# Designs tried in a protein design chat: VHH binders against Uncharacterized protein YOR385W. Part 3

Target 1, 290 residues: Uncharacterized protein YOR385W, of Saccharomyces cerevisiae (q08909)
Amino acid sequence: MRGFSGQPLSDDDNYRIEKTQRNTIPERLHFSRERNMPIASIFGTRGYFVFSSEQSYDKFKQTNFNISTLDADGVGVPLFHIVQSYNVIGKITRSSPDFYIYKYVLQGVQDPPLYSDCKVICQDKVFRLCKILYCEIYAHQGFFETKYDFFYPSKTQPVKKYQIIKQSNMRDLYSTLDGMRFRWHVKFYSDHFRLMFLDEDRLNYSNSNQKERQKPDQGKSKAPDFVIGHYTRTFSDILPRSTSKCSNLIIGEHSKPDSLGITTVPDLTQEFACQGALIHYLLHIERERK

## First folded at step 16 (VHH)

Design r4 (from q3 with F107Y)
Fold by ESMFold2, look of step 17:
Structure r4 (fold): chain B 290 residues (1-290), chain A 120 residues (1-120)
Amino acid sequence: as target 1 above (290 residues)
Amino acid sequence: QVQLVESGGALVQPGGSLRLSCAASGFTFSSYAMRWYRQAPGKEREWVAYISRSGDTTVYEDSVKGRFTISRDDARNTVYLQMNSLKPEDTAVYYCAAHEYGFLDDYEYWGQGTQVTVSS
């Protein structure tokens, strides 16, 4: 199950994003390329790591999962590290746990600090690599839904947060981000989630609990789904105690084709990557609970 | 060894006030963001307040915004939670927490908690 790297996706059209410049689609979503972000487990660690490119993951493996040298682009360094909170393990079997996402940040040693709360991992005379607590995800499990509040505490500006809603007994997730509405849609028989922007012209935007049959196109109001990303598993049934690439997260973005390291990942891509990392972890938890 | 010790929990009447303290030792306190959480019996643990390591960013859960204030005193290695206009739904054990992390690992530090009871 290969197909998501720096190489073209010519053999798997299901993992492509929609590219449009319609006026009903916000300009920030007028993407021209896909970023493939591997999600991996690393033996001897907990949680999962998100990489900014296949090339970054491959280089990280070549260094035996250690940092030996720093480059300006940050290739070979993870972008995110997602973990489940310790405070819920073994105590609340039915409750949805909280999560933390750490981010790796590379800057020149002379650059102004981007974050007031960074932990220096290593540095040389040119670059400083930091790890920060970038995003906290708080789960609020109710009878009919679980709400996941994404909270970004590392910024000195007004703290950004948004909510993802997962209804009970349904796998799709819905969110609003910067005034835009999104759906992570998955078919019952699949672990392939499609990230879709919900265009105002799309009928029945509130229908999240039902699978509907494809109808013949009868008008303009039946515009196709606007897919901007994907989550798919690479190695089903592999336990996180092994070192392996577990899945791929593919997100549309506006960036150069050679944007491979952690310093060149757009902010919007990072926010969708946090959502995808949550999806990955939730699938792991579901398998443990059966 | 890292230690977080909460204090100041008490029984109070609705509308009353309390100040909780969390004394930290075994690490450089000024290097850490601090958090307060609470958990009522039979309920999910809920975050309450956050303060950045510099103290320049504070965030509150919606149900306590305007009533609770988090602050820090780095000279005393202590974080505080000032709780005003207390309601019965604020009844819980309150915990402070900090996070430590390295290259590929992470750690959570939690205090033992202090009980706050708001009842007539």
Scores: ipSAE 0.428, ipTM 0.683, lowest interface PAE 1.8, mean pLDDT 77
Fold by OpenDDE, look of step 17:
Structure r4 (fold): chain B 290 residues (1-290), chain A 120 residues (1-120)
Amino acid sequence: as target 1 above (290 residues)
Amino acid sequence: QVQLVESGGALVQPGGSLRLSCAASGFTFSSYAMRWYRQAPGKEREWVAYISRSGDTTVYEDSVKGRFTISRDDARNTVYLQMNSLKPEDTAVYYCAAHEYGFLDDYEYWGQGTQVTVSS
């Protein structure tokens, strides 16, 4: 019984989440932990699956993708399933999403459905697992930027929406969530994205300081970024298996350390996970085109 | 050459007040957010106060909130830290920093620091 060896990615500098209670950072971003969220492909299926924890992913593998054994926390069940739309025509007409994100929702059998469009995946005497359409992503290509609109049709009205913007000349992605600005930053030739919170001054950062950046680094020290998350592509499973871990999301979170299943993932984390899922898919598309 | 020079550090009694100044030169001061840090003996440097480039936003560490006030005078290229109701726990070397936002990375210019000692 190979123990849940989901060794958290070593807190090396590359995967560090800032755990701060600084007042300069919104309280919502005062994280107590980081959530490691594997993104995996499953043989015979389209798209990618996002798991709520390494433990959940491991359990999923152990059960051979059989979700027949449900626990109260939903460990072993994917959180999200992102797929790309096949509708080329829909892309032209902007009438259909470019991506769909499905969410797995675990509820008590006696509980009223949380979502109107609940497809029951499995059910036992205690729990019902549903797959619902959670998010629709619409891509709009502009001249200077591509916009990705996230719509959450299953959420209570008003429909929650946010946008990610990618400039044509940059790989970085910018997002706004609940009035907060974020940047997925990636270095050239890297597939490691850092999720950063942007404060007011960073948002207003203009090329005005470009001249000063060229000045000799005398007395300069690197300032820490407000890094709240990571996307990293790590192929841990080299062997053609039924399931392959493709990447990890590391998201800062204010939650209990034992929150491993799909039932206790905060909304903000879920939103970042959706963004991460998109990033993963976009990288995949880019690779396939090469 | 970029230079930040802190001043105003002194020995004060608990409950006393002190005003620190940081004079900046060698860069466009108004283009930078300013921060105060402090480092107590044997402790890591910690953030104390922040003031935005515009001066419209100020933020404080919880332990100094209500006691310390950060302000800036762009005409004088100076950032200030008014410290009231000082406590022994406030004893530290205080540093001012100019925060530079970069395309890839952010940077800070640092001063040499000024010693603040709060003791009876």
Scores: ipSAE 0.044, ipTM 0.383, lowest interface PAE 3.3, mean pLDDT 83

## First folded at step 17 (VHH; from r2 with F107Y)

Design u1
Fold by ESMFold2, look of step 17:
Structure u1 (fold): chain B 290 residues (1-290), chain A 120 residues (1-120)
Amino acid sequence: as target 1 above (290 residues)
Amino acid sequence: QVQLVESGGALVQPGGSLRLSCAASGRTFSSYAMRWYRQAPGKEREWVAYISRSGDTTVYEDSVKGRFTISRDDARNTVYLQMNSLKPEDTAVYYCAAHEYGFLDDYEYWGQGTQVTVSS
């Protein structure tokens, strides 16, 4: 009743990612663990903050927003800060807003810069903490779909652009990244999104009336979905002058279990976290309209 | 508080050229990445060009790539958009924008726009 024949989908109970070494799955998706990335609001600030781990979020709260001593791994500092563009705030329209994602970068003071432009937030004898405008998300709202272009203008690496597509009146989002196709799938009446790699050989495109959220294999045994991440809502404890956790992103990656700070988050994890941050903000906007 | 002022918009024939300027008043924007956007009548705003804080990275929307050039003069606190081979579809109000930010805060600045009209 909840799902298709074969593997039932559950919104609340399965926060695990698939871990595989199969050569039919791109090598970049051969994950060893998941990273839990809290998304929080901070009273008196715009937007939302993404943390590299629960421990990083907890340390940030413990320091009461004081960054007096930089940690070598960047534990206790946000990874991303996503904001909505002012140009849409207060507008009585159905236009989807643009978004901006700032990134926090911690480096040794003698290391070469990772990004061409960083605004120094603080520095000690060993480490420099910078903030940079890392990602810009441009919304192009049409009658049948909204496209979200992700643009990375300030990286020292070649600038990438990719797109997320949201069909009108549907909550699933689809993306292509480095030639790989993905789906953020959510059941009706749920805010639990599952990030799925779309293996071309497991999809049926013969019926144009079927959407990506519908699995084409009805009544037959089916291989499990290849789930690489999750977005889940959490209860917010909103108090004056405090920080409230709003949600969690759980992203598959190849990293050590003790990779807790911002300095060791893999590039692919960062890309998916930007997508998850957008989902979080879109859900917030949707809830505020109701 | 910072104010951005665009100038240089005009009526121009197809195939012509035009240079837009975006000057900051109050605090300098020479330490920030700068963008140009445009909005045609009845259409949503679209980004056009980006220039990094240092000026070493520029990026363009596909339809203007090779025709438009963004540049900056940090001594004059000004960003330029050189528009060549103008087409009727380039008709729009052009805006410049920038961001200022600190540890947990950010500010978004927009100009009031300058009109570019390309008519045959």
Scores: ipSAE 0.516, ipTM 0.735, lowest interface PAE 1.3, mean pLDDT 77
Fold by OpenDDE, fold request of step 18:
Structure u1 (fold): chain B 290 residues (1-290), chain A 120 residues (1-120)
Amino acid sequence: as target 1 above (290 residues)
Amino acid sequence: QVQLVESGGALVQPGGSLRLSCAASGRTFSSYAMRWYRQAPGKEREWVAYISRSGDTTVYEDSVKGRFTISRDDARNTVYLQMNSLKPEDTAVYYCAAHEYGFLDDYEYWGQGTQVTVSS
């Protein structure tokens, strides 16, 4: 029973995340659960909101963000808000930043601020909800590739930064996080992205495939792709509602199964979620151009 | 809508110093996170420095780290960029940007820029 936090997306083989204990796989990628993270639009607002769970999204819809309904984990509050810069008119421009990702942070009212740049959104007797500028994304378009720099200004030094690379001839996105290489893979006619960990063996294979069409030696059973996440578009909310689920991120995670709120999302998951949010936005932009 | 006006740009020699100012209109300056950007001729606009709303956090682009200092005076609705040890590579139009956001909304404001030229 794959501990899906949230409504089990139908067992479509396409949403499976591999749980592995292989020594060749970093321990951080030994997942205990899958986190379902809805990406939604809110009527009258810009950008998209990433939720930490389906339950969180549902609660948000039901309560219209009544803080009194918040639990200690922050269920019912978006994790992220991604927006395109006002200077960017629907296109990846040379102007940076291209995107902003805000993070919602829930903490106790008596707790010291986790972030210095915390804008208090709401507060009750127990909790303070803040919104912070969490990540800036700078797009650089080259002839052969587009680079997306993720910059986290709110993090204490050293400032965390990583890059996503998209080749011009491919829709796949490559990133390196903490020395680990990842690929968001998508089929040409699909908007379903699979997040894959690239081990050293696989890296060699991808590089070799560009050179010699060497006949796949029939014999070496290609180790199955280590899929650690998914991005998929969802059309579930057909009715014009104040909120609409647009897509879903499924990310493997090492956490307690009952961790549903924004306070429980591991850093790595947050990074993937930021990437997923970007993917979502890029796809949106692409659709609007058509 | 907040208007930002940069000033202080000049021609200076390498090794020189400049202080840029960005004055914001309105009464909500303290609600803005502020950044300096620069755009060199033929190059993309790049961020230079960041200061949080509270002023407690500052971040710098690597090339300017140790040379530039961003600060803010909320009473004057002004953000500053002290630039020391200027290099020819620092030649650019410098822009001030203000970021404001609410629960479900965000705003970004930009100045018109001020020219900084570092040349012997």
Scores: ipSAE 0.523, ipTM 0.777, lowest interface PAE 0.7, mean pLDDT 85
Fold by OpenDDE, fold request of step 18:
Structure u1 (fold): chain B 290 residues (1-290), chain A 120 residues (1-120)
Amino acid sequence: as target 1 above (290 residues)
Amino acid sequence: QVQLVESGGALVQPGGSLRLSCAASGRTFSSYAMRWYRQAPGKEREWVAYISRSGDTTVYEDSVKGRFTISRDDARNTVYLQMNSLKPEDTAVYYCAAHEYGFLDDYEYWGQGTQVTVSS
């Protein structure tokens, strides 16, 4: 069992996720580790691929995706594939999904399918790799805000739905997952997004900033923002390769440190990864318009 | 490229029923997840119903739950939308969509639509 000596993510202060045991923070957000999830483009393909780990991404590059090299955790296979809908070009009608997110699912050949709509991509004597439509994203542009509706058609009833809201005058994105409020925060001149949990005390501040410029009362030490994730652009793969890393998604997670493959990603992490994938695509679109 | 042709649209009274059909060209119909959309005048196109490739999973928009049923006949390369208890609010052009994807690619096909009008 050759110990994947994962080089500790260099403590660059800028990408730290707080490990908290605060009672005011939901237990689900008491993280034990950080998952580094590369987002990459593949030459000749559309959209972007989200990987469950750096190791998974590296293995994918090295093997050009040979299923014979897959382990039970699915290291070397993308977790998600996000694409823009073909109908976005010439959008006369607002009512089709703007984005699709596909999920790659690895199962034993003898296991019952986890999803009814499983397209078998590859199968050997032990494993079956499927691709499924995991999420549809609908964008609605309003006067003051843009809303992104996430719809999960593969999930059993009740159908899980949530919305991301972006105000027109800000780059920040707001979402509610399982009753918890989150903010993707980005500085005006940066593409570094910080994912933070919004506690009840901070929710009141965002609503109050529309009313009275009350002078920040100097005295109450604002509890530091609880940062639970990061999105950062990477320039590491400058050379035209078949596969190029475009960005990194870092998400706090409660899992074993050796959990590197697609079978080991918690649901909450997957949701954040879907959001991160959208952010990545939106930034791409913005750059292409300039 | 798959061609989709919708049919069955008509004028019906409130409370009436209608069955829409969407026929797909080609031999790979079973590989497609199928969807129905609708677009009312002056409104955005909205999702209505989904059926998986296997046909084992169906999902509906909330406003049509209990009234509409999506089904598929792979032998006939056809997806259906049974619409019961129709309301004036259901008046729209209804579109059929087929979704296909491979390991690193995806495809979406749309029909031309069929008009459904619910009026007294």
Scores: ipSAE 0.520, ipTM 0.785, lowest interface PAE 0.6, mean pLDDT 85
Fold by ESMFold2, fold request of step 18:
Structure u1 (fold): chain B 290 residues (1-290), chain A 120 residues (1-120)
Amino acid sequence: as target 1 above (290 residues)
Amino acid sequence: QVQLVESGGALVQPGGSLRLSCAASGRTFSSYAMRWYRQAPGKEREWVAYISRSGDTTVYEDSVKGRFTISRDDARNTVYLQMNSLKPEDTAVYYCAAHEYGFLDDYEYWGQGTQVTVSS
């Protein structure tokens, strides 16, 4: 699973997002900053939590879930919680998803409840923090690929959010979101994924170059990557009785430099965070097998 | 709950232009990412264009890039689809949709549609 090259690169080199041909990409993918979103395990819980910033994670470590005062921007609380389903029969019959993603949302206490099926986590005089079921993921294993369908939860009318496709015998993941195509690229001996936008030329180039992707990169014919994010793994000891950071998800986005809490995370960044959370869980599952 | 009403569908010559409007009723129009879809007879509904909640981001299906423009006017609770250089393949019923994230069930709220016909 792990090889010699599974170690993280230096932060400056590892987190540089490519700006090559920025003027020819969709305006939606033009970024003003990078957001670092730690993924952590929290003692006494299953699954993994995604935080909106390093500052939010650091603040959360001081309180865990014993939160007496809620920040107006939602600094110090998780953004997402991904959990694997234990219901094996439900997975096989499609009566239960393979993963659940919950989202933490902050509301003013004076505002009417917008979420009838939410769990109130905590409340102060000004805000309440709710946990809602945000996304269900169904895995469909075929001979040539595994498809991960991300659905908005519904008892009557599920609407597919998007799909992630993993080719058999490859670790790369491909997704289509709102008509845009993306690739999470990882080298064979690494757990460092690069999130890349695939334009028309790159998509055609990638499809026609599929045979060569199984080989070491050759010194000619590689088009420059358009990288908008990274997933990197933390190789530190995880203490069983504490909160510990497992990995980092770095996404380029349009946001203010002081956008640190959950209330101001852009829509597209939230979608990539869900994808990164799945990647993290899949790596965990792979590690536990081997 | 948001209710959507599309308008502006018409019969247009190839190469012509048309502007569709989608009027929304509700308190929180700015809370929705908005999309246009279209459905030709006997085909499945297909996505055409997207605009984010803020209006900062727009995305288009490949066959309409450079010809169609989505925009929003939150003061008028309206989303527009400007369609230029129309082709016979653009003939369809056009629907606007409001996408709600984080609701108990993620929903797209749909209008009734407006017919666009491109023919000589």
Scores: ipSAE 0.000, ipTM 0.127, lowest interface PAE 18.6, mean pLDDT 74

Design u1
Fold by ESMFold2, fold request of step 18:
Structure u1 (fold): chain B 290 residues (1-290), chain A 120 residues (1-120)
Amino acid sequence: as target 1 above (290 residues)
Amino acid sequence: QVQLVESGGALVQPGGSLRLSCAASGRTFSSYAMRWYRQAPGKEREWVAYISRSGDTTVYEDSVKGRFTISRDDARNTVYLQMNSLKPEDTAVYYCAAHEYGFLDDYEYWGQGTQVTVSS
């Protein structure tokens, strides 16, 4: 959980996460700690991988996917893999997604098969690691906004998980999850996004005054922001032709400090990780266009 | 369910060593990730060390890294905490915990604790 200075990111005030238990804040946002989730590229693969902890990423670097023994908590394997679709015509016609998110799932070897179709990545005497299609993302480019629809895949009726909206005049992203509204806020030339919960007062004010998003910063007169997460770049992993860490997601959650593997990541944290993975990919695409 | 009994707590001088044991009964020991916690008088319980179900991963609190070693012996249904270079700040009741992962909720089983006192 170290940052640029060799200190944990949670020690830096710029990476502070709100841990209040006010009754006006949804119970699911009553956090006890931060989870640092590295995003990495793996040599010879497409897309990016999200890890459940720095320790899990460090262990993975020693083995890659050549794993002879699996940890019961799933330390040392990825949690998610996000890949951009190559199917240009399918994306234009909305018949295929713009991005796929795969999830790694740890099972006991005697457990029943997963309901969804899966690929077995590796297995030992006790556990097997499976990769499943977790989420599909469809982008809809409008004149004033781009909408990113996240869907659970289904053979019968796809279930929409949530939506992220990016306004054309802003880099900020807005999402709704389980009736809660959030903002990924980023300063001009920074790649540091702050994930913020938007209460009803903030939502009413923001929706009524869209011009405010272009005004000078008025943070001194505002109520404190409810920051619940961060996306930030890292410069500590620069080895060529190897697995390299690209960025970190820091997400508030209620979990134990030794919750390091993929089996112990809370559901809400997983959804914010998917949003952060999309942000990472969008930043990559933006850099490639320049 | 699983029952846990800690042992090996003692009075030890600073710089000394001590080995704690946690014996498990009731279920197959290899089904659980195992943890050590400690609680000093008047303070909150804090995590000390973790060992995965497979035994391949160990993790330590920063203040005990390099001094404490967690290990497991599945044949004897026992987890150990080897404590070296003990300091007065290590004085606490030490608890063993077994972690069972559920679908929606996780469960933890606790022992009754064993007292470690580091004093000259």
Scores: ipSAE 0.000, ipTM 0.192, lowest interface PAE 17.9, mean pLDDT 77
Fold by OpenDDE, fold request of step 18:
Structure u1 (fold): chain B 290 residues (1-290), chain A 120 residues (1-120)
Amino acid sequence: as target 1 above (290 residues)
Amino acid sequence: QVQLVESGGALVQPGGSLRLSCAASGRTFSSYAMRWYRQAPGKEREWVAYISRSGDTTVYEDSVKGRFTISRDDARNTVYLQMNSLKPEDTAVYYCAAHEYGFLDDYEYWGQGTQVTVSS
């Protein structure tokens, strides 16, 4: 059983998740590991596919989309499929929804369906793979900001909703999940996004920076950003193939190191993955406009 | 390609009722999750109601909960929106949408819309 030695993402400081036990940081964000999630395109298909691990992506490629043999963790099956609405071709319009995110769900054949609207993709004697509409994204363009509403219709009531805000003059994206504030930060000439948690102290700083161009008080050592994830294109395939890796999401989470399949992805990670998928798509749209 | 045709839009008084219909062409209606959307003048299109492929799950936008009911008749390839206790703010063009997806594919179909006007 040749252990798919997922090449440790090189110690490049650029892709590390901060592991913290700081009391000022919510316990939920005291992560134990990083999940590397490839985002890929498939020739002849629309949108992008998010995988739960590099190993899962590799297995998918090796099986040539044959998912007839399912393992218990769902390795080799995409986690998400994000697409742009047919009414919105390459443009964010006022028409809603702008994007759909489908989720692949693996269950035991004897298990009750987790979702009411599950389309069976494949089934063996033990497992059933379904595809569901997991998330709808509605874009609202304002003068100063663009808002992206994430709506999860498949979740039991109350329906989970949150919003991402992008200011017109910045590429950064802000979100609030379960009362926690997050920022996807990107440098002006980069496509590398860093996901960071915004603590109360930082929130005050961001609000103050909007008001007073006050000279960065040189003395207050800005507490380093608490980085909990990354979006990067650094590891993208150079040559187009039937299946091509376009980018990677690296997300901190609480899980076992051997958790590689779609059944093992925590909810918070899934939410960040949905956000990352949107980021990827938005970047694609921007590139196509140039 | 599936064609969707909305009908039933009309002018009604506040407090009135209206039933919209959306008929789908083709033989695969049961494979579609269906939604109603609406677009008011000067506003963005917003979802109103959702019904699953099986019909077992329905979801509503908060402003229409308790007043609107989405249902489907697969034998007639039709989805309905029963609208009760109509308000002026319900005035909009109402659209029907069908969603289908496969392993690597997805499909989205839209109707042309039907006008609903609520006024005294």
Scores: ipSAE 0.532, ipTM 0.795, lowest interface PAE 0.6, mean pLDDT 86

